# Ledger of designs, part 33: VH-VL binders against Protein NifQ (nifQ)

Target 1, 180 residues: Protein NifQ (nifQ), of Rhodobacter capsulatus (Rhodopseudomonas capsulata) (p20629)
Amino acid sequence: MLHFPDPFATGPGPVIPAEALGFILAQGLRECAAGLGPLTARLGLSGADLAALRDRFAPGLELPDLDLPRPEAGPDQQAIETLILWRAGVATPEARWLAAILARRSMETRHLWEDLGLPSRPWLSGMIAHFLPGLAAANARNMRWKKFFYRQICSDAAFSLCLSPSCDDCDERAACFAPD
Short names: E, the ipSAE of ESMFold2; O, the ipSAE of OpenDDE; V2, 0.75 times the mean of E and O plus 0.25 times the DockQ between their complexes.

## First folded at step 18 (VH-VL; framework fv_necitumumab)

Design u4 (from q2 with light chain Y96W; at its last look DockQ between E and O 0.80; V2 from the best seeds 0.00; counts 0 for: pae O 3.2 > 2)
Fold by ESMFold2, look of step 18:
Structure u4 (fold): chain C 180 residues (1-180), chain A 122 residues (1-122), chain B 107 residues (1-107)
Amino acid sequence: as target 1 above (180 residues)
Amino acid sequence: QVQLQESGPGLVKPSQTLSLTCTVSGGSINSRDYYWSWIRQPPGKGLEWIGYIYYSGTTRYNPSLKSRVTMSVDTSKNQFSLKVNSVTAADTAVYYCARETIFGTITPFDYWGQGTLVTVSS
Amino acid sequence: EIVMTQSPATLSLSPGERATLSCRASQSVSDYLAWYQQKPGQAPRLLIYDASNRATGIPARFSGSGSGTDFTLTISSLEPEDFAVYYCQQRSYYPWTFGGGTKAEIK
């Protein structure tokens, strides 16, 4: 795996944003084939959301589980999803789908870009800059994304996970210190 | 079937606070999948989005009204509410509550309340 | 904010005629544009979302097109119940904004 710093973290994203979403969908399908659960559970979206996402970014791709409802989410996933919805700065369906996907995949243990099936961290940052410009602007210090999410929800009283501006007050949150 | 209904006083004096409540039936407002909005329409004029509230209490307001409006949600009563401070005659309008689906089949305002006229007059 | 401009302000037609309503955004809203119908004393009714998708239960005579800044609602053959005010709304950026409306009225 070749890993470089992202010199474009706040600059232009991937040339074809659909390619990043295609990688994410392919990773979910690989996990389904590996018996890890339905596609809806792997990506945090309902079958209706997945069908609409497929129609925009991977037209013609056959998907399983399109009749399933949106799965339940634990408190950390809910808090991260709410954070991303608020910070996105736009009201587009893509921003909403990505809020759910990023929150769900942040529950996994590897680097976020790896658990999304993306080729690298620059792909993650470029995708966020393109689809979630307000979120990209909020991470002006260019922190690793999982660390950024947990720091934000630890500091924001509205999300009820932490009342301080630092993950140090939420040491029981292993993901605050996890690799991105 | 999901139904929304506005309630509150129809007459408010200038400089006072307008308060409205929307009661949701046939579905729960304690859901990750919906935003709950207020929209108003002055008589004979167009529509103005006021803002939304999420089940978590997170809000977003139209910047033109932000200093004067607050919203709240009471998930146990399946209700959400609007307050508009320091009203003037310009706040006379039919006020609608409405639902937006943000996950699932994402749609703009597909369910609206019947609307309630609020007149600001001394 | 994004200003939505509708034209014409009034469209005077007879039943059976084709209606064409225009909506223009002050900047690109992609295809995230909705159309609503409003009859006197009623709440708005969603007709079209995402520029061209008919909402549930909307007759096929209603169709939408366009992307970016220029959008059109077409009613292929007006029925008596179609004489109403029509509003467009963008849903790409907050605050969400509506056009000023087009009134479709009987000649």
Scores: ipSAE 0.707, ipTM 0.864, lowest interface PAE 1.5, mean pLDDT 87
Fold by OpenDDE, look of step 18:
Structure u4 (fold): chain C 180 residues (1-180), chain A 122 residues (1-122), chain B 107 residues (1-107)
Amino acid sequence: as target 1 above (180 residues)
Amino acid sequence: QVQLQESGPGLVKPSQTLSLTCTVSGGSINSRDYYWSWIRQPPGKGLEWIGYIYYSGTTRYNPSLKSRVTMSVDTSKNQFSLKVNSVTAADTAVYYCARETIFGTITPFDYWGQGTLVTVSS
Amino acid sequence: EIVMTQSPATLSLSPGERATLSCRASQSVSDYLAWYQQKPGQAPRLLIYDASNRATGIPARFSGSGSGTDFTLTISSLEPEDFAVYYCQQRSYYPWTFGGGTKAEIK
């Protein structure tokens, strides 16, 4: 696990959802340009979803790969996506898109906010609070989001994917919670 | 073309369990792109959403019915089911199953079953 | 839950006339509003989604407008087959809720 100096030190003002999504799209595009794969695969959305997301939050932005179908997802990614959608408490398309994005980006190796291309963790938390209020409320102890997702799917009998120990038995427990 | 069809008993006695099954054809239930819902309509009244089930088995129920409702999915049979416990006359309704598309061309209930009348009577 | 209120309860018109149906939400549902048509003995049929998008196969005479709390379904020129009950539905918040319906009947 990569160590980063106080990833929670820099907090944004009020989070603007369109800006947050802009960062996410920008990160995806950078990865595309680097040859890591199509934008659909990078963000876990179909071309149609990306187009719709663009039209709402970044109108006029040219995006590649809008003709591609939704990429396949592994069991962990699917479980996380399902969890997020279930916890969201809302049924908006934005919530669904974000759930897919968060699930896909949780498969990356760094902190979720980093892999999303956001400036800091508070950006991520603010975005989640806006689009996924039920999920935000569920993380009352401000656990790091990737850890939170895995903890949630591990505690649910419907998700038999997790072999993680209990938080009380984890020697890295303190690292899982953010003070921001 | 996707088709949905409700099946189950049309008569249920009070306090018993209402059980219905929706059979989907022309498409697979085993997809991340859809919620599979039940909706009911009492005679001469409006529509009430009961809940949905996802292909993975995740469910969401209307709070008004949560304590009495259970849904299940059988991907091998391409079916999903509804159970309503402890029924009363208030549960008399035409019950519909329907599909919601939650990715791609995101739409509400674009495909419906024909509906099946369930009457609760002693 | 979000309460959806439709008006009028009954709309009496003649073929060829313009029909205007209203749907009001108890709180903002953005543009996540759908309209359905239901004929006697049939399941509802999706007409409009996201307030203004016509569903596949729906005639151009049907149009939806509005955002937030106030929405309108317009039938520019009623055809005989358009006399039915119309429901609005919000899908911004769980539980999803429907309006009480507007019955379009022949004058």
Scores: ipSAE 0.162, ipTM 0.739, lowest interface PAE 3.2, mean pLDDT 90
ESMFold2 (binder alone), look of step 18: mean pLDDT 91; pTM 0.937

Design u5 (from m2 with heavy chain T107V; at its last look DockQ between E and O 0.72; V2 from the best seeds 0.78)
Fold by ESMFold2, look of step 18:
Structure u5 (fold): chain C 180 residues (1-180), chain A 122 residues (1-122), chain B 107 residues (1-107)
Amino acid sequence: as target 1 above (180 residues)
Amino acid sequence: QVQLQESGPGLVKPSQTLSLTCTVSGGSINSRDYYWSWIRQPPGKGLEWIGYIYYSGTTRYNPSLKSRVTMSVDTSKNQFSLKVNSVTAADTAVYYCARETIFGTIVPFDYWGQGTLVTVSS
Amino acid sequence: EIVMTQSPATLSLSPGERATLSCRASQSVSDYLAWYQQKPGQAPRLLIYDASNRATGIPARFSGSGSGTDFTLTISSLEPEDFAVYYCQQRSYWPYTFGGGTKAEIK
C-alpha cells in the first residue's frame, strides 16, 4: 500500500524540506480513497504535472488520475495561485507546482499545514523556505499562511481580487484556523 | 493550433515610445497555464527576455528594463502589448512575442511570433 | 542575474560530423536549461528543455546533457539544415537569461 511518512506522526519539523511533499501526496491519496475526488482535484494539478512532480520527488510511486486535466478554480484560489507564482522568487517547476497545491489546499477549512497533511506548521514553513524563498521572505512576520495570502491579495495592487476597498475587511474574511 | 503575430510601427524616433501588439490565435490568452512574453534580439546579437504578462494582468519585467517597460493584456481581442518608453538606438531589435507553458507539461518558449524589426532612428 | 556563457562562439564542421556545444551558468540552475536553434530570418525554435528532454518534433540526433552549471548540446551527425545559431537559456531564476550563442557553420 502507501509507505510515505504518516502526516500525523509525532516529531520535529522537516529535516529535508522535500519530505513535506511525501506528506502532501499521502494526504491527496487518502482523500481520493475516501471518495472526495480525483487526485488532480485534491491537489490542484493536472495529471501531467502530478506525473512530473512524482518523477522528480517520488520516482516509481503509482498515482491515480494521471490522464485528467487541471481542474477549474474559483476566484480566491486563482488569486492565491497568482500571488504565490509572483512572490516565489524563482521560476522553477517545483515552485509552480507548489503554487497550485498551496492555492488549492487553502480552499479547505483547517489550517493550511493541516489540510496539506503536514505534521506541523514548521513543516510547511520549511518547505516554503526551500522551494519558494521569495514567499518565505515576504512573510517575515510569520503570519498564519492563509491569513498572509488573503492580506497580501488585498494590499497588493498587482493581485486585486479583494471585494472590499479596505484591507481591514480582508482580515475578517480570511479563514484563521489556529485558535492560539 | 496556437499562433502568435507581432504588429506595430517598424520605425520609432529617439525619446519616443515603442508600442507593439501580439495577436494570439488558435487559443485563449485568458488561461492560468501560460505566461505571455516579449523577447528582443538586436541585429546580429543574442536574445534578451523583456518580461511576461499573466492572464490576471500581473507582470514581471527584466530589471535591466523595468523603469521603461509596461505590458498590458486585452482579452476581448486576444492580444497582449508592450510599451518601451524613452527609446534610444540601443532599443533597435527584432521583437518577438512568445508563449511559455507554466502548468501542464511545463516547457519554456514553445511558440514564437515571426518577430518584427523596430529601428530607432532620428 | 545568471550569466550564461556558450562556447565555442563558432563551430566550423562538415555535414555528417558530430557537434558538441557547451553552455555554462554562473551559478547552479539545477536541470532547468533549454536549448534553441535559430536560422537566419526566423524565430528561435525550442530543441531541448530541462537539460535533456527533446521538444515535440525534434529529431533524435539532438541530445542534451548536464546539470547545475555545465551543459552540453550534442548533434550526433550534422545535416545541412542543422547549420544555424544555437542558444541556451536558464529557467530557474528571474530574469530569464540566454547564452551568447554558438554558430554552427559549414567548413
Scores: ipSAE 0.763, ipTM 0.888, lowest interface PAE 1.3, mean pLDDT 87
Fold by OpenDDE, look of step 18:
Structure u5 (fold): chain C 180 residues (1-180), chain A 122 residues (1-122), chain B 107 residues (1-107)
Amino acid sequence: as target 1 above (180 residues)
Amino acid sequence: QVQLQESGPGLVKPSQTLSLTCTVSGGSINSRDYYWSWIRQPPGKGLEWIGYIYYSGTTRYNPSLKSRVTMSVDTSKNQFSLKVNSVTAADTAVYYCARETIFGTIVPFDYWGQGTLVTVSS
Amino acid sequence: EIVMTQSPATLSLSPGERATLSCRASQSVSDYLAWYQQKPGQAPRLLIYDASNRATGIPARFSGSGSGTDFTLTISSLEPEDFAVYYCQQRSYWPYTFGGGTKAEIK
């Protein structure tokens, strides 16, 4: 089980959704440049999705790999994506794109906000609140997001992906919740 | 080309369960890119979205029908189904199945079945 | 749920005339508004999505505009086959909701 230390409480002002997505795209591009794979694979979106996302939030930005299909996803990633989509409370393309991105980046090893390239956890929470209001509301106790996702899919019999103990029985429970 | 076709009984008695199946051809239901939806239209009236089912079995229903609606998917048969319990005359409608693309070229319902009339009558 | 209101309920026009159909949402749905055409005994056919994008195979005489709460479908010059019922649909919020429809009929 991943240990999640308390994030730095450097709360941003009002989160600007376009800026948040800018950070995410920048992180993906850095990883592409480092040879870690195409942007589609880094963010879990097809070239078409990326193009549409760009046109909406970062018009004029040159992106690679826009001709590539949606990358494959493992069962955990798929489960998380499905969960987020279902919990989003809205049906907008932005919500769908973000769900895919969050699911893909949850497969990385650091805190989700770090792997997204965001400045802090409040940026992530603010972005989620904006695009995925239902998901934000579902995390009322401010659990760290990656942990929250896994907790949710583990509690759903339809997913049955993990044998995680209940929060009450977990010796790292305190580490799962952020005070920020 | 993707094609959808509804099938099921055209007559259902009150309080019974309406059961329909949508058969998809020319494309696979087993895809992350689509919601598979049911939409109905009472005679001479507008359209009502019933709900969708995802390839994984995840569903979302219209709150107006949630308590009575169940959807299922059979990827091996490339079919998805609709059940409406405890039907009344108000459930008399043409029922459509449709595909919604939710990733890639995101478009609403671009493929529809021909629709099947279900009449609730004693 | 989001209430979609279409006007007029009936539109009587002659072939060759311009048709303007209105759709209003009870709250903002951004540009995630679609238009469908339905002929008697047929399933709805997608005309416009995302308020202004013409679906594949749809003639250029069909155009959509608007954002937020007010949307318009325009048929620049009505063809005989265009006389049908038209529905708008929002897909920003669950549940998806449709307008009550506008019937375009021959004068």
Scores: ipSAE 0.841, ipTM 0.924, lowest interface PAE 0.6, mean pLDDT 92
ESMFold2 (binder alone), look of step 18: mean pLDDT 93; pTM 0.953

Design u6 (from m2 with light chain N53K; at its last fold request DockQ between E and O 0.59; V2 from the best seeds 0.81)
Fold by ESMFold2, look of step 18:
Structure u6 (fold): chain C 180 residues (1-180), chain A 122 residues (1-122), chain B 107 residues (1-107)
Amino acid sequence: as target 1 above (180 residues)
Amino acid sequence: QVQLQESGPGLVKPSQTLSLTCTVSGGSINSRDYYWSWIRQPPGKGLEWIGYIYYSGTTRYNPSLKSRVTMSVDTSKNQFSLKVNSVTAADTAVYYCARETIFGTITPFDYWGQGTLVTVSS
Amino acid sequence: EIVMTQSPATLSLSPGERATLSCRASQSVSDYLAWYQQKPGQAPRLLIYDASKRATGIPARFSGSGSGTDFTLTISSLEPEDFAVYYCQQRSYWPYTFGGGTKAEIK
């Protein structure tokens, strides 16, 4: 069984991709306890998806909000989710859950690995390499992940309102293209 | 309850384009939670997944057919469509449209159309 | 492409007998394996998904097991309406692939 990660663990342990999902759930729970919204809204998944993800990666963990539907998403979140779904290169449920989670957490302001509650940036890259191998392969230059997502969306002509040939010229994208 | 229904010509000449439409009722195709697929079955043979279309227009095609296949979605009519170019007798099959749930209770193809036979002959 | 191999090609059994259908994947598909039933002139019907979960409305006599590469569909006591063709399908990798089918017919 997966254990809920100790948030005070020290030292650079090996990246264990399945445990990354435990850190992500823990971060969502902390945000719920802080009054920032239901778990479904923090992670971008329905209660049914969260229950299934929990059953696979953190069996026995009690989660709130499991009766709630999938929250609505703004256009940037939808575009990133669509990108990850396609680029994942696999059809597994965990790839689908992570597409939603990564898109939702990319809307936050800190580095993506921080906003996921992961111990470090290598945990983010290791999780992506394991569950989303096509996405990992597409980021061959090892860009910071938010920068990669927005560059890919811009190059695929995902934004009709941006007047710039590059994503860096669009004010509504500035926070997402900052160094991760 | 969601229902899917295929429509289109049942006879297509070799080298022409096969064109089919799936009409969805009882639910919206403009949804982040579903893929909308085409699957075919030559008479007396097994099933071949052709591809899916997502509400955004994003597609994925079976590599065996990728150069010949195009799918589209019309959210105003709640329909999605398949075109197969340059058909031969090998494209004679029953064509099904089907729904896959990709978020929520993730499930494979639980809703299928009745199927429509397309015969390729001169 | 993941090749799905079903055996046997044909099962000849009587009503009331137990049916065991096998499906093997060319590489691990985890437990993301579905079983479908198809009767002549009809679309396939989802029976089992995620290797062992019964779809809505599927009778308890249908059960699935296995993980990785080897999967089994069991029909504990065949009813007359169960004589059909059965297909497995992996859903881990693109493109989705189906097995060649097992026909269950009356002996």
Scores: ipSAE 0.862, ipTM 0.923, lowest interface PAE 0.7, mean pLDDT 88
Fold by OpenDDE, fold request of step 23:
Formats: sequence, C-alpha cells, structure tokens
Structure u6 (fold): chain C 180 residues (1-180), chain A 122 residues (1-122), chain B 107 residues (1-107)
Amino acid sequence: as target 1 above (180 residues)
Amino acid sequence: QVQLQESGPGLVKPSQTLSLTCTVSGGSINSRDYYWSWIRQPPGKGLEWIGYIYYSGTTRYNPSLKSRVTMSVDTSKNQFSLKVNSVTAADTAVYYCARETIFGTITPFDYWGQGTLVTVSS
Amino acid sequence: EIVMTQSPATLSLSPGERATLSCRASQSVSDYLAWYQQKPGQAPRLLIYDASKRATGIPARFSGSGSGTDFTLTISSLEPEDFAVYYCQQRSYWPYTFGGGTKAEIK
C-alpha cells in the first residue's frame, strides 16, 4: 500500500501534485472503507479513469471498484465539472480527472480542501495551479474555491445554472459566503 | 457502434455562412464523457481542429477561427452543428465531425464521420 | 499554439520494409500524442494514442514511442494497405494541433 507522508511533517514547501493526488485518493479510500460508497462515486470518476490516474501518479496502488462505470452526477456537480473543464486552460487527462474530482467533492459539506483530504487550502490552490492553470488564473482574488465555482456558474454567460453549494455542515459558511 | 455523419451544402458562396450538421447514431451526444469536434482538411493539405462542443453547450474554438465559428448542439436530435461565417476560398475543405473521449478510456478522436467537402466558390 | 513538425514529408518504401516516422512538438506535450492514418478519400483513423497505446483493432506492426517533444511511429513491416498519410496530433494544449503529415508511398 502506498504510504502517504504526514501532511504536517513538511514545512511550507511547494505543493507536490502527486502528493496532493495521493491525499485525495487516501480520502476516497477511507470513505470507501467506511462504507460510504464505491471509490468511483466518492471521486466522481469511472474505474477506468481511476486506474489511469493510479498508473500515472501512484503505480502499484491497489484500488477498488476499477470495473465500475462513471457515476451519475447531479446538476450542480455537472455544472461545476463543466466550468472547471472549460476554465482549465489545458486539455490533459490530469486536468480532466481533477475537474471531475473537484466537482464531485464540491458536493460535500465542508471546505473543498477538507473534503479532498488535503492538509490545507494552499495545497488545493497549488494543485489547481499545476493541473488547472486557467482555473487558477481565473480566481485572481483567491476566493474560496467552492464559493468561486458557484459564483462562476451563476454569473458566467457560458453557464445558465445558478445553484447553492452544500455547506450545511460548515461552521464557516457565513464567513465563506459573506458579501465581498 | 457509434457513427457520425456530416451533412450540409457542398457549395457555399464567398462571404456567406457555411453550415454543417453532424448526426450521431449508436450513442448519445448527451454525455459528460465526450467532446464533439469539427476538424477540416483543405484539399491536399493537413488537418485543422476547428473546435468542440460539449453536451452542456459549452464550446471551445480554435483561435484562428474563433471570430467566425459557432457551434451548437441539439441533444433531442442527437446532432451538433457548425457554422462558419464570411467564408472565403480558404475555407474550402473536407469537414469532419469527430468524437473525443474525455473520460473513461480517454482517447483522442476515435470516431470520425466520413467527411463532407465544402467548396467556397462564386 | 503548439507546432507539430513531421518528418520526412514523404517516405518511399517497399512492402516488408520498416517505416520510421518522426513527429516533433515545439514544446513538451508529455505523452499525449496521437497518430492517425489517412487513406485517400477516407477520414483519418486513430492508430496510436498516448504516444504508445494502440487503438482498438490496430495491428501490432504499428508502434509508437517518445515523450515530451520527440515522437516516433514505427511500422515494423509495411503492408500494402499501410501506404497512406500519417498525422500526429497533440492534445495537451488548446488548440489541438496536427502535424503536416508524412506520406508513406510505395517505392
């Protein structure tokens, strides 16, 4: 089993994309082990995508549910995924996988970086900057990412859907969505 | 098996709008897993990617054509379309529609239409 | 945009010979490079993707290699049906771009 480093063991160094993905996979696996659903459903990817992601960033890691299709997504998730793909700035599979993952995890109730299993928000921002440079550039004011996604889908002419995020379990919801 | 088929006028006058439709069969275009693209090839020349449309209607165009290109999707008809405005002789080409798989087994253009020649001439 | 350069422009060979086609990107495209075969009057057909993965139904005599900026398509032993134009394509960056093509013709 792939050993993931202690997220707090390293100082404020540069975010390593492969490590970030490791944290995300670890979070998904924990949730699977807890009976919350298959890994595909937890991360919003098909088994094929998960396998490919593993092969690229975590070779040899055993993953469950690799035979399952891509899970269905609600309209919110679809909108966010579409947004991220459109804003990514690149067309790499990594960008696409991350777009799907970010969209799926935005359906959770905590801060996005928390629900991704990342150590902090800068980890998320660093990962996004690496894999989704266009998205990073679009968030020039360093808005919290979930908030950013929803504002984008609400205000951008390219998108017609304006929905509310699922942040009911977040004690910082009021601060997060406070007017600028 | 997925099949794509281009349709539209084979002759367009200069300054007019080229309009083509791609009909997809054997699969739904209303899927998160695919980009639906147009690619053209002038006679005796190479391939130029024009752009894609997503099931949601979001598009991306080649900057070289962006100002003149519009794509649309009709999920009810399982079709997507291309319009190129203000055409010139330089737009004479075989136009292909193609599918790109962007999730699952991520592949580039794995399914193509047979192509349709559009000639721009007076 | 990423400029894809293919060489040679024309490759004259006989059936049974080995063909080596080159594709160079103006900057790194990782391994997200595809090869297509196009015969006269037909649409391109996907041969190789991700630099080295054969598409479904593609014979083993076709192989791809390379990463970053330099890629190679190899046909180990040319069959008569392999004489066609071959294009490489990068899919790392927008817009997608194709090489100018290599025409494999019979000597």
Scores: ipSAE 0.899, ipTM 0.963, lowest interface PAE 0.4, mean pLDDT 93
ESMFold2 (binder alone), look of step 18: mean pLDDT 93; pTM 0.948
OpenDDE, look of step 18: ipSAE 0.870; ipTM 0.944
ESMFold2, look of step 19: ipSAE 0.829; ipTM 0.911
ESMFold2 (binder alone), look of step 19: mean pLDDT 93; pTM 0.942
OpenDDE, look of step 19: ipSAE 0.868; ipTM 0.941
ESMFold2, look of step 20: ipSAE 0.827; ipTM 0.897
ESMFold2 (binder alone), look of step 20: mean pLDDT 93; pTM 0.947
OpenDDE, look of step 20: ipSAE 0.865; ipTM 0.941
ESMFold2, look of step 22: ipSAE 0.847; ipTM 0.915
ESMFold2 (binder alone), look of step 22: mean pLDDT 93; pTM 0.944
OpenDDE, look of step 22: ipSAE 0.864; ipTM 0.940
ESMFold2, fold request of step 23: ipSAE 0.859, 0.858, 0.847; ipTM 0.922, 0.922, 0.912
ESMFold2 (binder alone), fold request of step 23: mean pLDDT 93, 93, 93; pTM 0.950, 0.951, 0.949
OpenDDE, fold request of step 23: ipSAE 0.896, 0.896; ipTM 0.962, 0.962

## First folded at step 19 (VH-VL; framework fv_necitumumab)

Design v1 (from u6 with heavy chain K66E; at its last look DockQ between E and O 0.59; V2 from the best seeds 0.79)
Fold by OpenDDE, look of step 21:
Structure v1 (fold): chain C 180 residues (1-180), chain A 122 residues (1-122), chain B 107 residues (1-107)
Amino acid sequence: as target 1 above (180 residues)
Amino acid sequence: QVQLQESGPGLVKPSQTLSLTCTVSGGSINSRDYYWSWIRQPPGKGLEWIGYIYYSGTTRYNPSLESRVTMSVDTSKNQFSLKVNSVTAADTAVYYCARETIFGTITPFDYWGQGTLVTVSS
Amino acid sequence: EIVMTQSPATLSLSPGERATLSCRASQSVSDYLAWYQQKPGQAPRLLIYDASKRATGIPARFSGSGSGTDFTLTISSLEPEDFAVYYCQQRSYWPYTFGGGTKAEIK
């Protein structure tokens, strides 16, 4: 069952994955209510996926846009989604949903955990560790997640989205590993 | 309705490369919502997942076959292909291509080709 | 990899009888277990997914249950066309793995 703790009262204690998803849904709903677009577009999922996600983590929650298809995605979003799916280490629907959400929210302008509506980066990392253990393991150096995603797709020969093939050559390295 | 059909030679000599193509009709391979998989079944035996290819060309192979397997996708032809190198008699099987829905109504292999028998023999 | 074990290997029954097939995973696969039916010379056909959800067009006499490591496919009343081989498949972990199959044959 989904619990929405006070985001200002929650420390980096044990992250409850269902609660993290609750924050994400809440953020999407706020943005939807603010007229920024349908929930499907805010989270990068179809209505069917949202419904299934709800049924698993928040069965009593009413969601809009459940009849809408999966929204379009730009090349960066597609690349990140593909990366996360591949790195997940598991094939569960939860992993797939989170991959899509993380990719979509990476297109926003703030830190990923902020744009997800999470209380802190450790919440994000904890959620990823639970649902996407392979991805968590891949980020052994605890790089900021958006930077990590782009670094990964840049290092893949199939993707040419990044100019810096290595962290050592990146002039923003310090920012990538800055403390939370 | 989506249909899948395997094609390729039914006979391959040992140490050669097995090559198969799956043609998809009634739907597009160029979609973020599907994995396109190959699955094989030796005569009288069970099913073995070989791997999948994504619309973007990203692949995942069964570790048991990874060193010998290569998949490719041609979105313009709405096809995806399987190559198995250095085949032996153990690779004799009916090979199926199948679709997995990974977003939306997430389902396992809901559409299959009819399968094609590939025999490895000298 | 996850090892899927099906039992019994062969199930001999008569039309109209109830069939119960078992599938066990070597570790928890949650409810992400599928059942397929395969007739001679045909590709497998999806029957059940997510342990208990019937695929489109599948008769109500087919039902699935279970979670974690133990799963069951039940055919409430066997029809002549139901005599086939049945496979379970987990899709929680890579690589996907299938059980060895249960052959439902006519007694």
Scores: ipSAE 0.878, ipTM 0.951, lowest interface PAE 0.5, mean pLDDT 93
Fold by ESMFold2, look of step 19:
Structure v1 (fold): chain C 180 residues (1-180), chain A 122 residues (1-122), chain B 107 residues (1-107)
Amino acid sequence: as target 1 above (180 residues)
Amino acid sequence: QVQLQESGPGLVKPSQTLSLTCTVSGGSINSRDYYWSWIRQPPGKGLEWIGYIYYSGTTRYNPSLESRVTMSVDTSKNQFSLKVNSVTAADTAVYYCARETIFGTITPFDYWGQGTLVTVSS
Amino acid sequence: EIVMTQSPATLSLSPGERATLSCRASQSVSDYLAWYQQKPGQAPRLLIYDASKRATGIPARFSGSGSGTDFTLTISSLEPEDFAVYYCQQRSYWPYTFGGGTKAEIK
């Protein structure tokens, strides 16, 4: 068993966007250890992408499954990935890795920041603002990120899917619009 | 080995539409892992990125050309295409299609077509 | 738009000499800088990506360095077939932009 970062070790301190990637990797590793699938499937990236991401953000961290290809994705995941790629506002590898990760983790059932293993929603929003500035700007109403993604792909026929998630159906209705 | 090949008319009259097609062989364009780009080079000058198209049909264009450029993808023919409207002599260039890997070993333009010269007569 | 400035414009060299080509970006592009070689009548050929990684099949005499705004392509011992124009390209920001090129001439 590997020793992983405690997601609560930072407490209510400043958001450090590069450290968010470490929390995301740690969550993926915990899910692998729990038998939920290979790391590539948990994060939506090939082993080659995971190795490159690790080398930049968590150098020296041992990762499994680095010889596996990128997994296939269902239509909702593909649509969200395409949306994030387009809206990112930059062309960097980090933006591409995060498009895949955010799309994959949006397929889970909890709040996106929880399913990413992040300490809080401000960590998710801070990471997005840093690595995906165009995406951050597009969510001017501070909508919950999964709700925002589904609303965006519903409003744009170019993504070929239209799902209209309702905040009224969200168990965290107060969090859909993050008031002051 | 992936190969890209441009095709289309080599001579276009001013104010007309330049149309080019890139045929991809040795690999599928119906893939989440690649962007398919057009890049041009006026004779004796440098390179200008025109834009990309993704397998889904989503596009991004260089803002300098965005008002005049349209790209399309035909996954059944393994082809992607470029149209440039209202051409002038400034659009005379060698036009290249190219592949970029966006997932996997993320790599810039590692595969290029041979290029096709399009001349816009003044 | 990110302006990429290459220097020198022309570099006259003999076989066996070391070539040093410079590329400067108008703002930081991190490490996301590529180098291409273009011979007359041919498409560009990827040499280096991510500032320092050699593309598949590129000889070891080609190396890249730098980060942020200042980048260098080095050819450690120039071969006659290295006569070409060399372009840098940033890939951090849309639109992608290329430098104006450095022409390496065999003396």
Scores: ipSAE 0.856, ipTM 0.924, lowest interface PAE 0.7, mean pLDDT 88
ESMFold2 (binder alone), look of step 19: mean pLDDT 94; pTM 0.954
OpenDDE, look of step 19: ipSAE 0.875; ipTM 0.948
ESMFold2, look of step 20: ipSAE 0.842; ipTM 0.915
ESMFold2 (binder alone), look of step 20: mean pLDDT 92; pTM 0.936
OpenDDE, look of step 20: ipSAE 0.872; ipTM 0.945
ESMFold2, look of step 21: ipSAE 0.834; ipTM 0.906
ESMFold2 (binder alone), look of step 21: mean pLDDT 91; pTM 0.922

